# VH-VL binders against q9h9l3, part 4

Target 1, 176 residues: q9h9l3
Amino acid sequence: PRKMVAIDCEMVGTGPKGHVSSLARCSIVNYNGDVLYDEYILPPCHIVDYRTRWSGIRKQHMVNATPFKIARGQILKILTGKIVVGHAIHNDFKALQYFHPKSLTRDTSHIPPLNRKADCPENATMSLKHLTKKLLNRDIQVGKSGHSSVEDAQATMELYKLVEVEWEEHLARNPP
Short names: E, the ipSAE of ESMFold2; O, the ipSAE of OpenDDE; V2, 0.75 times the mean of E and O plus 0.25 times the DockQ between their complexes.

## First folded at step 12 (VH-VL; framework fv_amlenetug)

Design k1 (at its last look DockQ between E and O 0.04; V2 from the best seeds 0.00; counts 0 for: pae O 8.7 > 2, placed apart)
Fold by ESMFold2, look of step 12:
Structure k1 (fold): chain C 176 residues (1-176), chain A 124 residues (1-124), chain B 108 residues (1-108)
Amino acid sequence: as target 1 above (176 residues)
Amino acid sequence: EVQLLESGGGLVQTGGSLRLSCAASGFTFSDYAMTWVRQAPGKGLEWVSAISGWGDSTDYADSVKGRFTISRDNSQNTLYLQMNSLRAEDTAVYYCAKAPWEFDRSGYYYFDYWGQGTLVTVSS
Amino acid sequence: EIVLTQSPGTLSLSPGERATLSCRASQSVSSSYLAWYQQKPGQAPRLLIYGASSRATGIPDRFSGSGSGTDFTLTISRLEPEDFAVYYCQQYDDSPYTFGQGTKVEIK
């Protein structure tokens, strides 16, 4: 696979006590940071906790949101066959009810060379906000309105580019 | 009442094949992810494979990838595991398990209902 | 892959005593994505705890779970005769959804 995309999702709380993370927004960008997909998504189950401080999702966003099944189909069509970059990306795939091949998955929260560039311990799980500030001199997730999944997806792609050559060579020698 | 009933286990030679079935009842089958978990004699539990409720996404443990295929027939409320190129280390009781409900279709959180298991024995 | 290591391997106690079972993960696991199961010989596993600390339906309040990050604990506050069994922890944060190797709680 030649083509890469970056994905970021915002979740709301569903299930008992709002503990389950359900997809409520998804943004996908290409290698250059151009937006390929950005939709609010209506979960198929009752929203218990909008998690607005972090998700940026409010009730009004759900009024015209794309139903989960339709959005999932659109998203999976974009992801199929591509290298997908994300931060703690297994959470995004879990919310999509989707298993992406590990050989085509890149998780910026678990790339030792990226941590080294940020002068962080290789085994530490660093936040996207922290890595972006340290390595790209950019502030993301600013303000009280919650995260922007477009902004976060773009940052994630830029972070991966910093280690892309080294990490792709590593993965070729050490298949996941 | 949720029920899961495995079948299709038995004795098979190394390199052989078996297909396991799990008949489900008491819930809307297509709404839930399903999984296979195995337990070798005297050993602990090992996750084998999972499939989404609509059957369009699957995942496998590395030890079985390329040899085992999980599938489901939502019209018959049945989960399957096709096991090819069987090895001695595949000898185990195979359990069918269901993820929890409450409109949560993510389906891989924890397993609230289990079948009784079916024994697969792979002889050299 | 997230590896779960349970300790002790065997816990020999008398009825009425408190049992404390540990589960350590090789990587941080959200406390909402850890479960505990009980298994008796010849039976399928039974869900006890999900989300690290939430009791499954029908589970007595003597069973409790706690922990976060890499360290999780199952406590049985006062062992009953039916509690002597093997206990497994399981993470469902990231695929593969791995289990610990088990802790056997047996009569001293």
Scores: ipSAE 0.252, ipTM 0.740, lowest interface PAE 4.6, mean pLDDT 88
Fold by OpenDDE, look of step 12:
Structure k1 (fold): chain C 176 residues (1-176), chain A 124 residues (1-124), chain B 108 residues (1-108)
Amino acid sequence: as target 1 above (176 residues)
Amino acid sequence: EVQLLESGGGLVQTGGSLRLSCAASGFTFSDYAMTWVRQAPGKGLEWVSAISGWGDSTDYADSVKGRFTISRDNSQNTLYLQMNSLRAEDTAVYYCAKAPWEFDRSGYYYFDYWGQGTLVTVSS
Amino acid sequence: EIVLTQSPGTLSLSPGERATLSCRASQSVSSSYLAWYQQKPGQAPRLLIYGASSRATGIPDRFSGSGSGTDFTLTISRLEPEDFAVYYCQQYDDSPYTFGQGTKVEIK
């Protein structure tokens, strides 16, 4: 079986209007929740909005941040060939300017059995925070200091593990 | 150019229901959180509800919780506000407003673009 | 909730004068997540300032924002005729995302 990793990214606002979401932190954990990667990343453009409340990113985090191109290379090296688990993971891949094979992608925001387990509509898109609370009885993204991408990645992996067997069987019968 | 166009406003009796729509264009709709903000005649602005880009997170003002439902259809670039059990104090111009950044999962935002609003009048 | 109180309620000035608008929060607004909007009669609000001090795109440099914690200020260095409107502050540090009650800048 292929190895699984979970990923979560934090973004800051760049561009003239600060509308461009640029990768500023990436966290990757293995199946057991061990951190494989957790780095602050320096966008190629000037940061207009740190979005600290959400991202947890502050100016001081960028002082020794890894340049985007270098970080991207490091991250892609980790992801290559693995099943990548994430929540609304399309956004993370977009921030990385990367496309992971669909057959090797697991998005916990689009797993009907997971929603069912959480007593949510199967076809609804539920937040990571909500699912984590319902299924893991754990509070994430608490406080006013911004999200922890490590915490979010770990939660995402734990959620997926709850439905892994069923979902993998489903995917085997219904390849994307 | 970013454009937001609200519709669905009108006259409704107390206890009635109404659904507002906001047609969005000029940006990748699904990447941005959206919000409804209302303004009673001659009064200030009041945040009503917000929804993340993917629709996986929603939030409501206490004044509308349990009565209003925010939703979005990203395939149609449309934001909705289902308003039930309407009250006289719900009378307002309802604005559709866009969050400034992409992939907002937190719900924390200001509003960089606004529609022209649609008037909802609830008669007692 | 975070209550924002704006002052003064009405500011009567002449073109060319300096306008100073205050927005006070009932509790500290982290990361200076404070925005300012301008609204003219019959129009939708327009974003002026975000992040307490960052000017939105297309906004003239006569508009500036400052402040942190609980005290924020919008300054119009020299009023133009088109600047007479109602101004609102808004915090986005915590839900519910609250607005101030507004300050009307009117022509003297």
Scores: ipSAE 0.012, ipTM 0.558, lowest interface PAE 8.7, mean pLDDT 91
ESMFold2 (binder alone), look of step 12: mean pLDDT 91; pTM 0.929

Design k2 (at its last look DockQ between E and O 0.04; V2 from the best seeds 0.00; counts 0 for: pae O 13.1 > 2, placed apart)
Fold by OpenDDE, look of step 12:
Formats: C-alpha cells, sequence, structure tokens
Structure k2 (fold): chain C 176 residues (1-176), chain A 123 residues (1-123), chain B 108 residues (1-108)
C-alpha cells in the first residue's frame, strides 16, 4: 500500500509557434484535498503563448516562478513511490518530462466504472469538467480566468474516490 | 503474516468506561483503515466504528455515536476504542478488523480480523 | 441505512451438496460493494468474497459470489465438512456499513 496524491499541471506554449507545451504550474493534493504543492514554474524556453484562457497563466505569474529544473526536482520528490491520480495524466507527466510507473498511476479519464457512474460511455474519454459536474454536482473551470490546477487536482481526487474500491480491486486482478 | 490482537475487554458496570486496544503487525499499519466490529452473544455482526489510515477520518454507528471514540497510534501500530457510558446492549465480543488498501471511511470491508475481546456490561 | 436481509435463516445440507445463500439489500448497492464472511463457532469471521464476486486470498474456488443492485448470492458448489458455519453479507457502499443477520449452514 502506498500513499495517494492527485496532480494537475498547466502548460504554456513555447517554441517557434508556441506549439510546444511547457509546464508553467503544478498542483499536487493529498487524499484529503490538502495542497502539498502549488507553484508557478518558469519554462526553460521563451513563452510564446500563455494560453491564459485555459491555463490561467499570465506573464506576471512568471516573474518569480520556480525554474523548471528546480520545480521538477521538488515535484518528483513528492511523486516518488506514490499512487498518482490525474486526469489525462499522460499530459502532466509529459510536461514534467517524467515517467511514473503505470502500476502506480490512476487516470480518471480512463476508468470505465467512473464513466458508467456518470452515465457516459465506458470507453469514451470525458472531460474533467463534465465528470465533476455529473458526479460531484460541482462546476469547475468556470469563467474566462482560466483553470485552477488546485481545483482540478482536488476534483480529480474526489472523482477517483468514488470508484476507488472497485477500481483498485480491478487493478489487483488485472495489473497493467 | 497479518496479525491483530485485541485486548482490554472485561466486566464493567453500566455507565462505566473501557478502553480497547488492538495491536497490529505484519503490515504497514498506517496504510490501512481500521475498524471495530462487535458481536453480541449468540447474535450477528455489527459495525461499530472506522478510522482512516492516517487517522484524519472517523465514522461511527448511530448506536455508539457520542459515547465511543476510535483512534490510532501509528507509531505503536495500535488501534484504540474508548468506550464511555456503556450500556447492557454494548455487551459483545469486539473485533479489530483491517480494511483493504483504502484511506478513508466509506470503503470498508474487512480482510483480516482479530480473535476479539469480550466486553460485558452489567447492571 | 441499507438493510441487508439474508435467506434462508438456516440451511440444512449434507456434505457434497450445493449451497445457495441470498442477501437482499433494501436499496441498490453501488458498484457491487458487497462482501461475504464465514464464521465458525468460537472463531472470528473470515472474508470470503469482496466486490460481490471476487474471492479473497486463499479462499477455495468452491465459493463464489454473484449479483448486483439489491440481490446477491453466495454459492458453495460442493459443501465440505469445514464449510458448515454462519455466513454474513456486508455492504460497504454507504455508512453505516451494515451486515446481514446471517445464514447458518448446518449439517443435515
Amino acid sequence: as target 1 above (176 residues)
Amino acid sequence: EVQLLESGGGLVQTGGSLRLSCAASGFTFSDYAMTWVRQAPGKGLEWVSAISGWGDSTDYADSVKGRFTISRDNSQNTLYLQMNSLRAEDTAVYYCAKAPEFWRSGYYYFDYWGQGTLVTVSS
Amino acid sequence: EIVLTQSPGTLSLSPGERATLSCRASQSVSSSYLAWYQQKPGQAPRLLIYGASSRATGIPDRFSGSGSGTDFTLTISRLEPEDFAVYYCQQYDDSPYTFGQGTKVEIK
């Protein structure tokens, strides 16, 4: 048995056309939803697109942002050995340039029982916002100010908790 | 090997108090929720209380709310049940039981049980 | 609370026979959060089935669980002498985590 955390990252656009997704904020919460980590992160490359309407990231957030290499070290220290819950979490891990063991990863975008509970097709990829509304009767990612990675991480954890018993049992019988 | 050993049971008068302990071994204690389940003589099983692995969440049956307190000391691998204002209907064998790899109340089935400790409440 | 009603109260059978135990919930149990336990005289309960149909570690394959919603069944395909005991169902979908009243499987 391992401790469980939920992670959500926000990315900005870097590269010549801003098509490269670079980590700009990372939030990690524990099982209770308590914030363990929440930092703005400075990408190693020049930011071309802040993607503010989605990411919530603005130029002012980068003034005292934690350099990527330092932040990555801090984040990996937290994640190591943990069961990590996220939504479409492969994007977060990619932005972190990190690989977490599949056996210790829980992606709420790929949990059929969760979709079933939300009256969604089991094999469909539903958004965090949709699942949160359907199952938690909570609105997240509202407004034009962008996402809150803390809010999203908390929602992800709460969603997972709804199917934790069933899914953990399933995984035990069907290891990835 | 998972082992759970209850202690602290005995005879107590109505209105009295008793503290049960459960010594756990053979697993990482703090990683698992724990529970107390009781069984009156010749009767069925009744869930009493549960506590999360980190001790940050507790739950109680209505029959014991306000009278019983579940707690744990993870440094000592010990589960406790403080029972106050005891009643005759509290007479039972009290079992310490381990939950599977879940953190909080709400996901409790019990994969390992102690042998129980008898609590007798007399008038 | 979710009330679990087991039937029959007593089941008298001979070794080698098939045992079918029922557990009915007063309301739907989500995600099949139902467990079965065996208790022999003078012993603590032992987990048999979790998740309605998953056998616990070390449980013989003659024990099987099935069902969903409000109706659950424990089946012992071929009774062994050591299987004569009391069996309890328990739901963990919602607090309080209630047990059925038990079914006694006794030797005929």
Scores: ipSAE 0.000, ipTM 0.561, lowest interface PAE 13.1, mean pLDDT 92
Fold by ESMFold2, look of step 12:
Structure k2 (fold): chain C 176 residues (1-176), chain A 123 residues (1-123), chain B 108 residues (1-108)
Amino acid sequence: as target 1 above (176 residues)
Amino acid sequence: EVQLLESGGGLVQTGGSLRLSCAASGFTFSDYAMTWVRQAPGKGLEWVSAISGWGDSTDYADSVKGRFTISRDNSQNTLYLQMNSLRAEDTAVYYCAKAPEFWRSGYYYFDYWGQGTLVTVSS
Amino acid sequence: EIVLTQSPGTLSLSPGERATLSCRASQSVSSSYLAWYQQKPGQAPRLLIYGASSRATGIPDRFSGSGSGTDFTLTISRLEPEDFAVYYCQQYDDSPYTFGQGTKVEIK
């Protein structure tokens, strides 16, 4: 089978009033949940809003963070040629300035069989936290320190595994 | 200031090929993702293709996948669109468009546009 | 593919009137990823609004955008002679980065 990885990113606010999302952390795990990549990343523009409540990113994390251009190169080498799993994953690709083939992309926010297992409407979008609690009986994103992208990437891979056989067969029948 | 100037349009037969160019000036070209958008006569706008600032990542509309290739030469500040296996439905004005700052250019809205170059595909 | 449907197709108004243009998406679009453009005959499009509600540089404050989810609105509070044009919405949430079919704002 083609190798699969899961990715999750944390963003900070840049641009006027901090409304633009810029990459500040990226975590990648393999099929077994082992961490392949986990770095704080320095955006090439001023950080206006660290969004710490959600992102977990603080000013001190940026002091030794990997510059965006270098981090992006490292990340793309890992993602190229692989099936990449994420939650609302198009936002992660946007932050990376990257277009991953749709045939190699798996988005746990848009998998009808996963919603069905959670007793949710087929076309509803569900939060990663909610799906993880309901289907894996695990609490993620706990506490006041923001999200962990490692924890979130690991949860995303575990969720995908619940529907992997069915969904991969569906995609083979219905190429994106 | 920012200038985008398309060239290479013209009349071509079905099944033919054409290469469009877009000369860019007034900004640091390699810092910005670039896009082609087309508009058939009397019709609306259609996104065609995008390329990252460093040229290492590209995306295409389904209608042109496998036939069109976007590329850029950052040393010459030029964006290209190679169009092969042209069809009548490819007839349009083709616009070169600039995304906002490269660091935020996963946001594919377009703050500057060229004036366009007309491609006509006839049978 | 996210389809954007604009209404009305044509809006006939007089200078000084308020114009309200609608853009409906076939599926939810994050409000951070919706733009509006103006196009006059024989000219390239001009960016007006990005992120559903943020005005682009140099755009007069009579242009405003709002909305979320599947329903978005462009408002021109008082039409000037130069505002009679075709207006397009565009989503850039997920590729393909689709445009609506346009709303023509014409003089009554």
Scores: ipSAE 0.463, ipTM 0.817, lowest interface PAE 2.8, mean pLDDT 90
ESMFold2 (binder alone), look of step 12: mean pLDDT 91; pTM 0.936

Design k3 (at its last look DockQ between E and O 0.04; V2 from the best seeds 0.00; counts 0 for: pae O 5.4 > 2, placed apart)
Fold by ESMFold2, look of step 12:
Structure k3 (fold): chain C 176 residues (1-176), chain A 123 residues (1-123), chain B 108 residues (1-108)
Amino acid sequence: as target 1 above (176 residues)
Amino acid sequence: EVQLLESGGGLVQTGGSLRLSCAASGFTFSDYAMTWVRQAPGKGLEWVSAISGWGDSTDYADSVKGRFTISRDNSQNTLYLQMNSLRAEDTAVYYCAKAPEYDRSGYYYFDYWGQGTLVTVSS
Amino acid sequence: EIVLTQSPGTLSLSPGERATLSCRASQSVSSSYLAWYQQKPGQAPRLLIYGASSRATGIPDRFSGSGSGTDFTLTISRLEPEDFAVYYCQQYDDSPYTFGQGTKVEIK
């Protein structure tokens, strides 16, 4: 049986006008919500926009941050062979320059049974904040000081657990 | 100037194997993800496979998974596609394509393309 | 897998006319990860638009892209003789990074 982890990343703006999203923090939790990894990560390119209101990343976080290539190696070692849960998780994989098998990927932004529990349209893309408030009665991403990737990863795992049995059975019958 | 030159296409029998190469120049090869895209005669474009800049992460279309292997040699600035267990539906022009100059590796739209190399699979 | 359906299959227009090409996705394409390419006979594709609306380097401003979610549009405001070609949309939101089937823009 495969272990599950949940991942969440915070991005900063790089490239022209800061439009490229580059990894600046990554948090990984296990099934029980224990933190397996939580590091600030130094992108290999110039940061144009720290996006602090959303990312929580400031210049001081980058001073001792783990260089991207090293952090990526550490993260991929944790993810390899595991079921990885995330919210809009393809963005996290893109920032990691990484392809995870679809059969081992769970995206809480696109699970119809989860939307149904939230009394939302089954095929809608729902925000993590909305699902967490409605299904867990918790407020995350409060204020404008930035998101906590640990908090978000933990919330994502708890959301998945609400539908895990049903969704895993569905995927077994309907391999992605 | 960015240049991509595919080679290694040709005629092979069903069940056969072929290795395509793409010689790259004009950019720092290891900084960019690379992709193979194919186009059957008279048909549209089909994404085949992608590889990260360091070559340690790969992805494949379901139609080729288990049969095709993408790889790269960053010391030779060359991208490869090893094609095994070839089928008639693999007949296509195969293009080598590069991720854009302004996006970090991991973005999979393509600003530079090679001229293509034709693979014909016959029984 | 995100399937992209382009319409129309063929668009017959005269030089100077406005061309409107549609691309519809089977699922939402997040963050506007949508590109457009032009391909002429015997040539490799050429990138026109990325990020749904950003023009690639050297692409004339008569080419514009718009849309979000599942519905995307490429507009050529005033067709030039060199614009008669096949156009493909491509999503790069989630693997496989699929292309549409193409729209041929031809002289009426």
Scores: ipSAE 0.336, ipTM 0.766, lowest interface PAE 3.9, mean pLDDT 89
Fold by OpenDDE, look of step 12:
Order: C-alpha cells, then sequence, then structure tokens
Structure k3 (fold): chain C 176 residues (1-176), chain A 123 residues (1-123), chain B 108 residues (1-108)
C-alpha cells in the first residue's frame, strides 16, 4: 500500500503586478499529521506582494529562505510515489510547476462525500476553513496574521481520513 | 450586508480627467481586493483595474494603462479610480466590484457589485 | 489575453424550458477559473457561478456550471420568468480578466 502525505503551500505575488503566484512556503505532513517538510521558499523572481494577510509570509521570512529550485527538488522527492492529499491541490502543484499523477492525487475540495458529510452541495467547492469547522469542529486560519500551512495540511489530512474508505472504494471502481 | 456605492461619474470632455469613488460597507474593506469593471452603453463587461487589499499590488487593462490609476483608502473604506486623458471609448458605466476572500492564488472574480456610475466622454 | 466566446448570441426560450449556454476559451483556463454572471436590464451583474461549477451564495439550484479546459457551460434546468437576462462568462486564470461577449436569454 502506498503512503499518504498531505501538502499545503503558501504563495506570494510576483511579476510586474504581483499577480503571479509563486511558492513561498510548503508544508508536508504524513498520515498521522507529523511534519515531514516545512520550509520558507525564495521565489526566483522579485516579490511584489507578500499577501501577508493570507499567506502569513513576511519579508523577514525570505532572508534565509530556501531557493525555489532546491526546495522543489526536496519536495518532489517526498511526493514521488505517494498518494498526495491537498485542498484545491492544483494550486500547490501549479506553484511547484509539477504534475502529480491523477490516480495518486486526492483533492478534498472535490470529494462529494466530504461535502455531503458537511451538509454542503456535493459539487460545490468549499473552503478548507469551512469544512474543518463543520466536520472537525476546529477553527483554522484564525486572525489576520495569515495561514499556517502546517495547520492547513494537517486539517486536510484529517478531513480526508473521514471519507478515506468510501472514497478509495469509489476510486477503485472509477479510476481517474 | 455588503454594499458598494459608486460616485463621481458625469460628463467630461475628451482629454479631461475624472475621479471615481466607491464607498464600501458591510465587510472588512482591507481584507479584499477591489476592482473596477466598466460597460459601454449596450455593450458587454470589461475589466478595467484591480488593487489588492492593502494596496500593495495593482493591475490594469491595456486599454487604460498609463491613463488610469486605481487606489484605495482603507481608513475610509473607499476605492478610487483616477481617470486621465479620457477618450470617447471610455464612455461607460463604471462598476465597483469586490473580489472574494483570498484563497491561495488570488481570485479575481467578483462576488459583489455596486450599481455603477456613468461616465460620458464627449468631444 | 484569453478570449472568451459565448454562444449563442441570443437564446429564445419559454418559461419552463432548459437553457444551455456555452463559453469557449481561446486557450485552456487552468483550474477551471471561470465565473458566470447574470445581468438584468438596468442592474449590475450578479455572480452565479465560480470555479466553473460552484454556485454563489443564494443562487438557486436550477443554475449549474460545468466544463474544463476551453469549454464551459451554464445550464438553467427550468427557466423562471426572472431568468431572462444577459449572461456573461469570465476567466480569472490570467490577467487581463476577460469576459465573454454575453448571451441574451429572451422570452420566445
Amino acid sequence: as target 1 above (176 residues)
Amino acid sequence: EVQLLESGGGLVQTGGSLRLSCAASGFTFSDYAMTWVRQAPGKGLEWVSAISGWGDSTDYADSVKGRFTISRDNSQNTLYLQMNSLRAEDTAVYYCAKAPEYDRSGYYYFDYWGQGTLVTVSS
Amino acid sequence: EIVLTQSPGTLSLSPGERATLSCRASQSVSSSYLAWYQQKPGQAPRLLIYGASSRATGIPDRFSGSGSGTDFTLTISRLEPEDFAVYYCQQYDDSPYTFGQGTKVEIK
């Protein structure tokens, strides 16, 4: 059986107008919520918008941040061969400039049984914060200091575990 | 309840200037990116400009670059659009629009809109 | 820029009928970053769908969005009298955040 990990990334704004989302922090946890990786990452381009309110990233975090290319290598090494769980995980993979096999990807923002369990429309995209509150009775992303990618990754894994059996059976019957 | 109220529209001559305002209420203004979208009479919608919640990032459509400036005063819950060197093709209803809460990449769709203010540029 | 082309330009239907609106992108729209808006005469646009398939708050379930890549669809399962309006798609995958030219749903 393949091991599962959960990933959550924080991005900052780069490019002329700061609309390019560049990886600035990545956190990976195992099935039990143990942190496997948690690093600040230095984008290859100048940061125009730290998006601190949401990302939690400040200029001081970039002083000793791991260069993107190095961090990417470290992260990909962890992800390779794993079932990767994330919320709206396409954004994480995009920021990593990486493609993970669909058959090994679990996106908690697109699991109808999870939404159903939370009394949400099955085909809607619900926030991690909302699902975490509804299903785990836990508040995440509280305050204005930005997200904790470790906390978010842990929450994502816990959410998936709620529907793991059902969803894995579904995927077995309906391979992507 | 989220409310957006545009003002400052009117008749202006070609080459003239105009400053639009948008008064926001019902939400924490600084937590959300804001945008201007315009609609020429009888035409479709055109994105004009966007500004981040704290004003540290801005973007513009090519059609208005160098002429328009978006800004905000978070202490006053007000969004602005300074329009210079106005042209006939700038004639439109200008809408103030709110972006949703930032998730991870920044979503520039618009969950709330004002009623708009009409700008007419004549020769 | 990403050009969005909507079809048909005008859709003439009767109340109770099913409406299917198309939005095609000139290039792939990543992560289904597509929104749909409704605009009635003399009113501001109203958000219907975001993320290609997620209904905005307060939007009736007769509205649904689908699609990915370059092809997106807005469906109104059963038209109500208040649904006759102009509908716009919009992508937010990349700047500029372009709109389609709109589809007018009018009463037959």
Scores: ipSAE 0.020, ipTM 0.663, lowest interface PAE 5.4, mean pLDDT 92
ESMFold2 (binder alone), look of step 12: mean pLDDT 91; pTM 0.935

Design k4 (at its last look DockQ between E and O 0.03; V2 from the best seeds 0.00; counts 0 for: pae O 12.2 > 2, placed apart)
Fold by ESMFold2, look of step 12:
Structure k4 (fold): chain C 176 residues (1-176), chain A 123 residues (1-123), chain B 108 residues (1-108)
Amino acid sequence: as target 1 above (176 residues)
Amino acid sequence: EVQLLESGGGLVQTGGSLRLSCAASGFTFSDYAMTWVRQAPGKGLEWVSAISGWGDSTDYADSVKGRFTISRDNSQNTLYLQMNSLRAEDTAVYYCAKGSYEFDRGYYYFDYWGQGTLVTVSS
Amino acid sequence: EIVLTQSPGTLSLSPGERATLSCRASQSVSSSYLAWYQQKPGQAPRLLIYGASSRATGIPDRFSGSGSGTDFTLTISRLEPEDFAVYYCQQYDDSPYTFGQGTKVEIK
C-alpha cells in the first residue's frame, strides 16, 4: 500500500512585475495530519511582491529561509513514490518545478464525488475554503494576514478522506 | 542569441531505436526546462516529453511512455531523446524547445524552438 | 488531460482583413496558462502569445490574445502577407502540455 501525504505551498511574486509565482513556503502532512515538512523557502532570485495578503509571507520570513534548491531536494525526497494529495495541486508542482505521476496525484479541486457531497456541480472547480466550510464545518484562511500552508494541507487531507474509498476504487477502474 | 540544433534523425525500422540530440547555446541551459514536441507529416503539434532544468524530473505523453527517455547533460548543454521500440506512428519531425522563465522553470510554454529533425519509421 | 479544440479549421481571408481564431479547452485552464504559436511551411513554430494575452518579444501589436477559463481567442487585426500560416494554441496548466489541432489561415 502506498503512503499518502498532503501538500500545500505559498507563493511570492518574482520576475518582471512580480508576475512569476515562486515557492516561499511548503507544508507536507501525513495521513493523520502530522507535519512532515514545513519550511519557509528562499527563491533563487529577487522577490518583487511578497503577496502577503494571500501568502502570509513577509520579509522577515526570508532571513533564515531554506534556499530553493535545497528545499526542493528535501521536498521531492518526501514526495517520490507517494500518493500526494493537494488542492489545485498542479500549481504546487509547477512551483517545485516537478512532475508527479498522475496515478499518484489526488487533487481535491477536481474530485466529482467530493463536489457532490458539498452540493456543488460535479465538474466545478471549488475553492479549498468553500469545501472545508461545507464539508468539515471549519473556517480556514481567515482574515487578511495570509494563508497557513500547514492548516491548508491538513484540511486537504481531511477532505480527501471523505471520498477516499470511492475515489481510489474509481481510479483503480479508470487509471489516469 | 538562443540556438537549438537537433540531430540524430533518420530512417529506422519498426521496433528499432534512435537517439536524438539537441545542442543548446545562448542561455544558461540548466536554468530552463526543455521539451520535445513532434509533428507528423501534414499534422499538428504533439507534446512528447519534458525535463526539468536539473534533469531530475521528467514527464511523457502517454503515447511514448515506457518507450522514450528524455535526458540532459548540463555540462555539455545537450538535450537527448532516446527512442526505443519505434512504431510507424512515431514518424514525425522532432523539435526541441526551450521552456520559459529562467527562475520558475515550472511553466512549459516554449519561447525558442530548433528547426527539427525528421524521424521516419519504416516497416 | 486538457483537450484544446481550435476553430475554425481553416480561415480563408485576404490581406488587410481581421482574423479571429478560437481555442476552447475541455476544462478550465488555470491562471490563463495558454500560449499561441505561428508555424509557416517548413519552419519551426514561433511563440506569439503567452499567458493568454501577453505578446512575446518582437511580436507585432497586430497580434493580440484574450480569453480565460475555457475560451481563448487570437486576433490578427489586419492580416499582412507574412501572416498566412498555421496557428496553434497550447496550454501549459497541467501535463501533458497539449496543443490544439491548428487553424490554417490561408489566402482567399
Scores: ipSAE 0.371, ipTM 0.792, lowest interface PAE 4.0, mean pLDDT 89
Fold by OpenDDE, look of step 12:
Structure k4 (fold): chain C 176 residues (1-176), chain A 123 residues (1-123), chain B 108 residues (1-108)
Amino acid sequence: as target 1 above (176 residues)
Amino acid sequence: EVQLLESGGGLVQTGGSLRLSCAASGFTFSDYAMTWVRQAPGKGLEWVSAISGWGDSTDYADSVKGRFTISRDNSQNTLYLQMNSLRAEDTAVYYCAKGSYEFDRGYYYFDYWGQGTLVTVSS
Amino acid sequence: EIVLTQSPGTLSLSPGERATLSCRASQSVSSSYLAWYQQKPGQAPRLLIYGASSRATGIPDRFSGSGSGTDFTLTISRLEPEDFAVYYCQQYDDSPYTFGQGTKVEIK
């Protein structure tokens, strides 16, 4: 049977001015929220901006970080053939330099029934933090220490589960 | 529009073999589990076999285990059921049905069905 | 295996009447793993309800599903002429994915 995983990535800034978003941490959880993958990842280019306030990434995390190429291989192996759930997931895939089939992708930032459930406009893009608070009554991304990709991946999965039945039915009738 | 079309049914003698096919269209075939469900004349529905989207997992009812083999060709959008050692009690209309993903478990329910193909096993 | 027992075997009613169909499981089934199908003579089954209470697309409002644990119910609030058929429940909580034996709703 098809398995479902949720993914969340943290990025740091690379390039001359740190404007390039490079993968620095990736977390993958299964349907039950169990962690399948959680690694700090070393970008191929010099890190200019750790973006710690948002990413939670510090220089010390990169000391034993997994090289990007190796990490990418590990992650892709996990994702292949899976339904992948994420929030604004195109950013994660971009950071991974990877294309996952659209039919196997679930982006919680673009699920109208989810927004409706949260009393938000169906076509609006809501933050993971907002949806998690509204629908799960849980606070994530609290403080100034940065995000936890594991926490965010788990939240994303839980959000999707709220609308999974309806949305999967919709997708079955409306294949991409 | 989702469409499922079974073929391969017919008359076969006890102990014989038959292969059913199901041509699928209107959805990304490899993304969904597929199943065979049969219905003996005047009887209810009986789940026969299921296969995952990529074909890496299969399951069978005890009544057909060891005799039937489910498979799929995702490049051809086709589901198959190889039936060997056929028995009179295998006589039924065989339906191809599309699985609908619901929760990360099993093969789920079946949201679309073909019109079925009749298999008659005679002694 | 999970055995599903439907009742009654036959339900004779007139158009406009309320139909209540029962499906009892031999063991607890998650409410998200129970489906209902309609089958008319000479036709393939049609999905009515999934997740015990979710109506499939195109299914009229007069059809509703409820229940949890071992007891599930399909209700047709007001029978239409086209509703006279055989109805099956099915669990997908565990393999084998068993069906009930069916309830025939026939015109009185």
Scores: ipSAE 0.005, ipTM 0.553, lowest interface PAE 12.2, mean pLDDT 91
ESMFold2 (binder alone), look of step 12: mean pLDDT 91; pTM 0.936

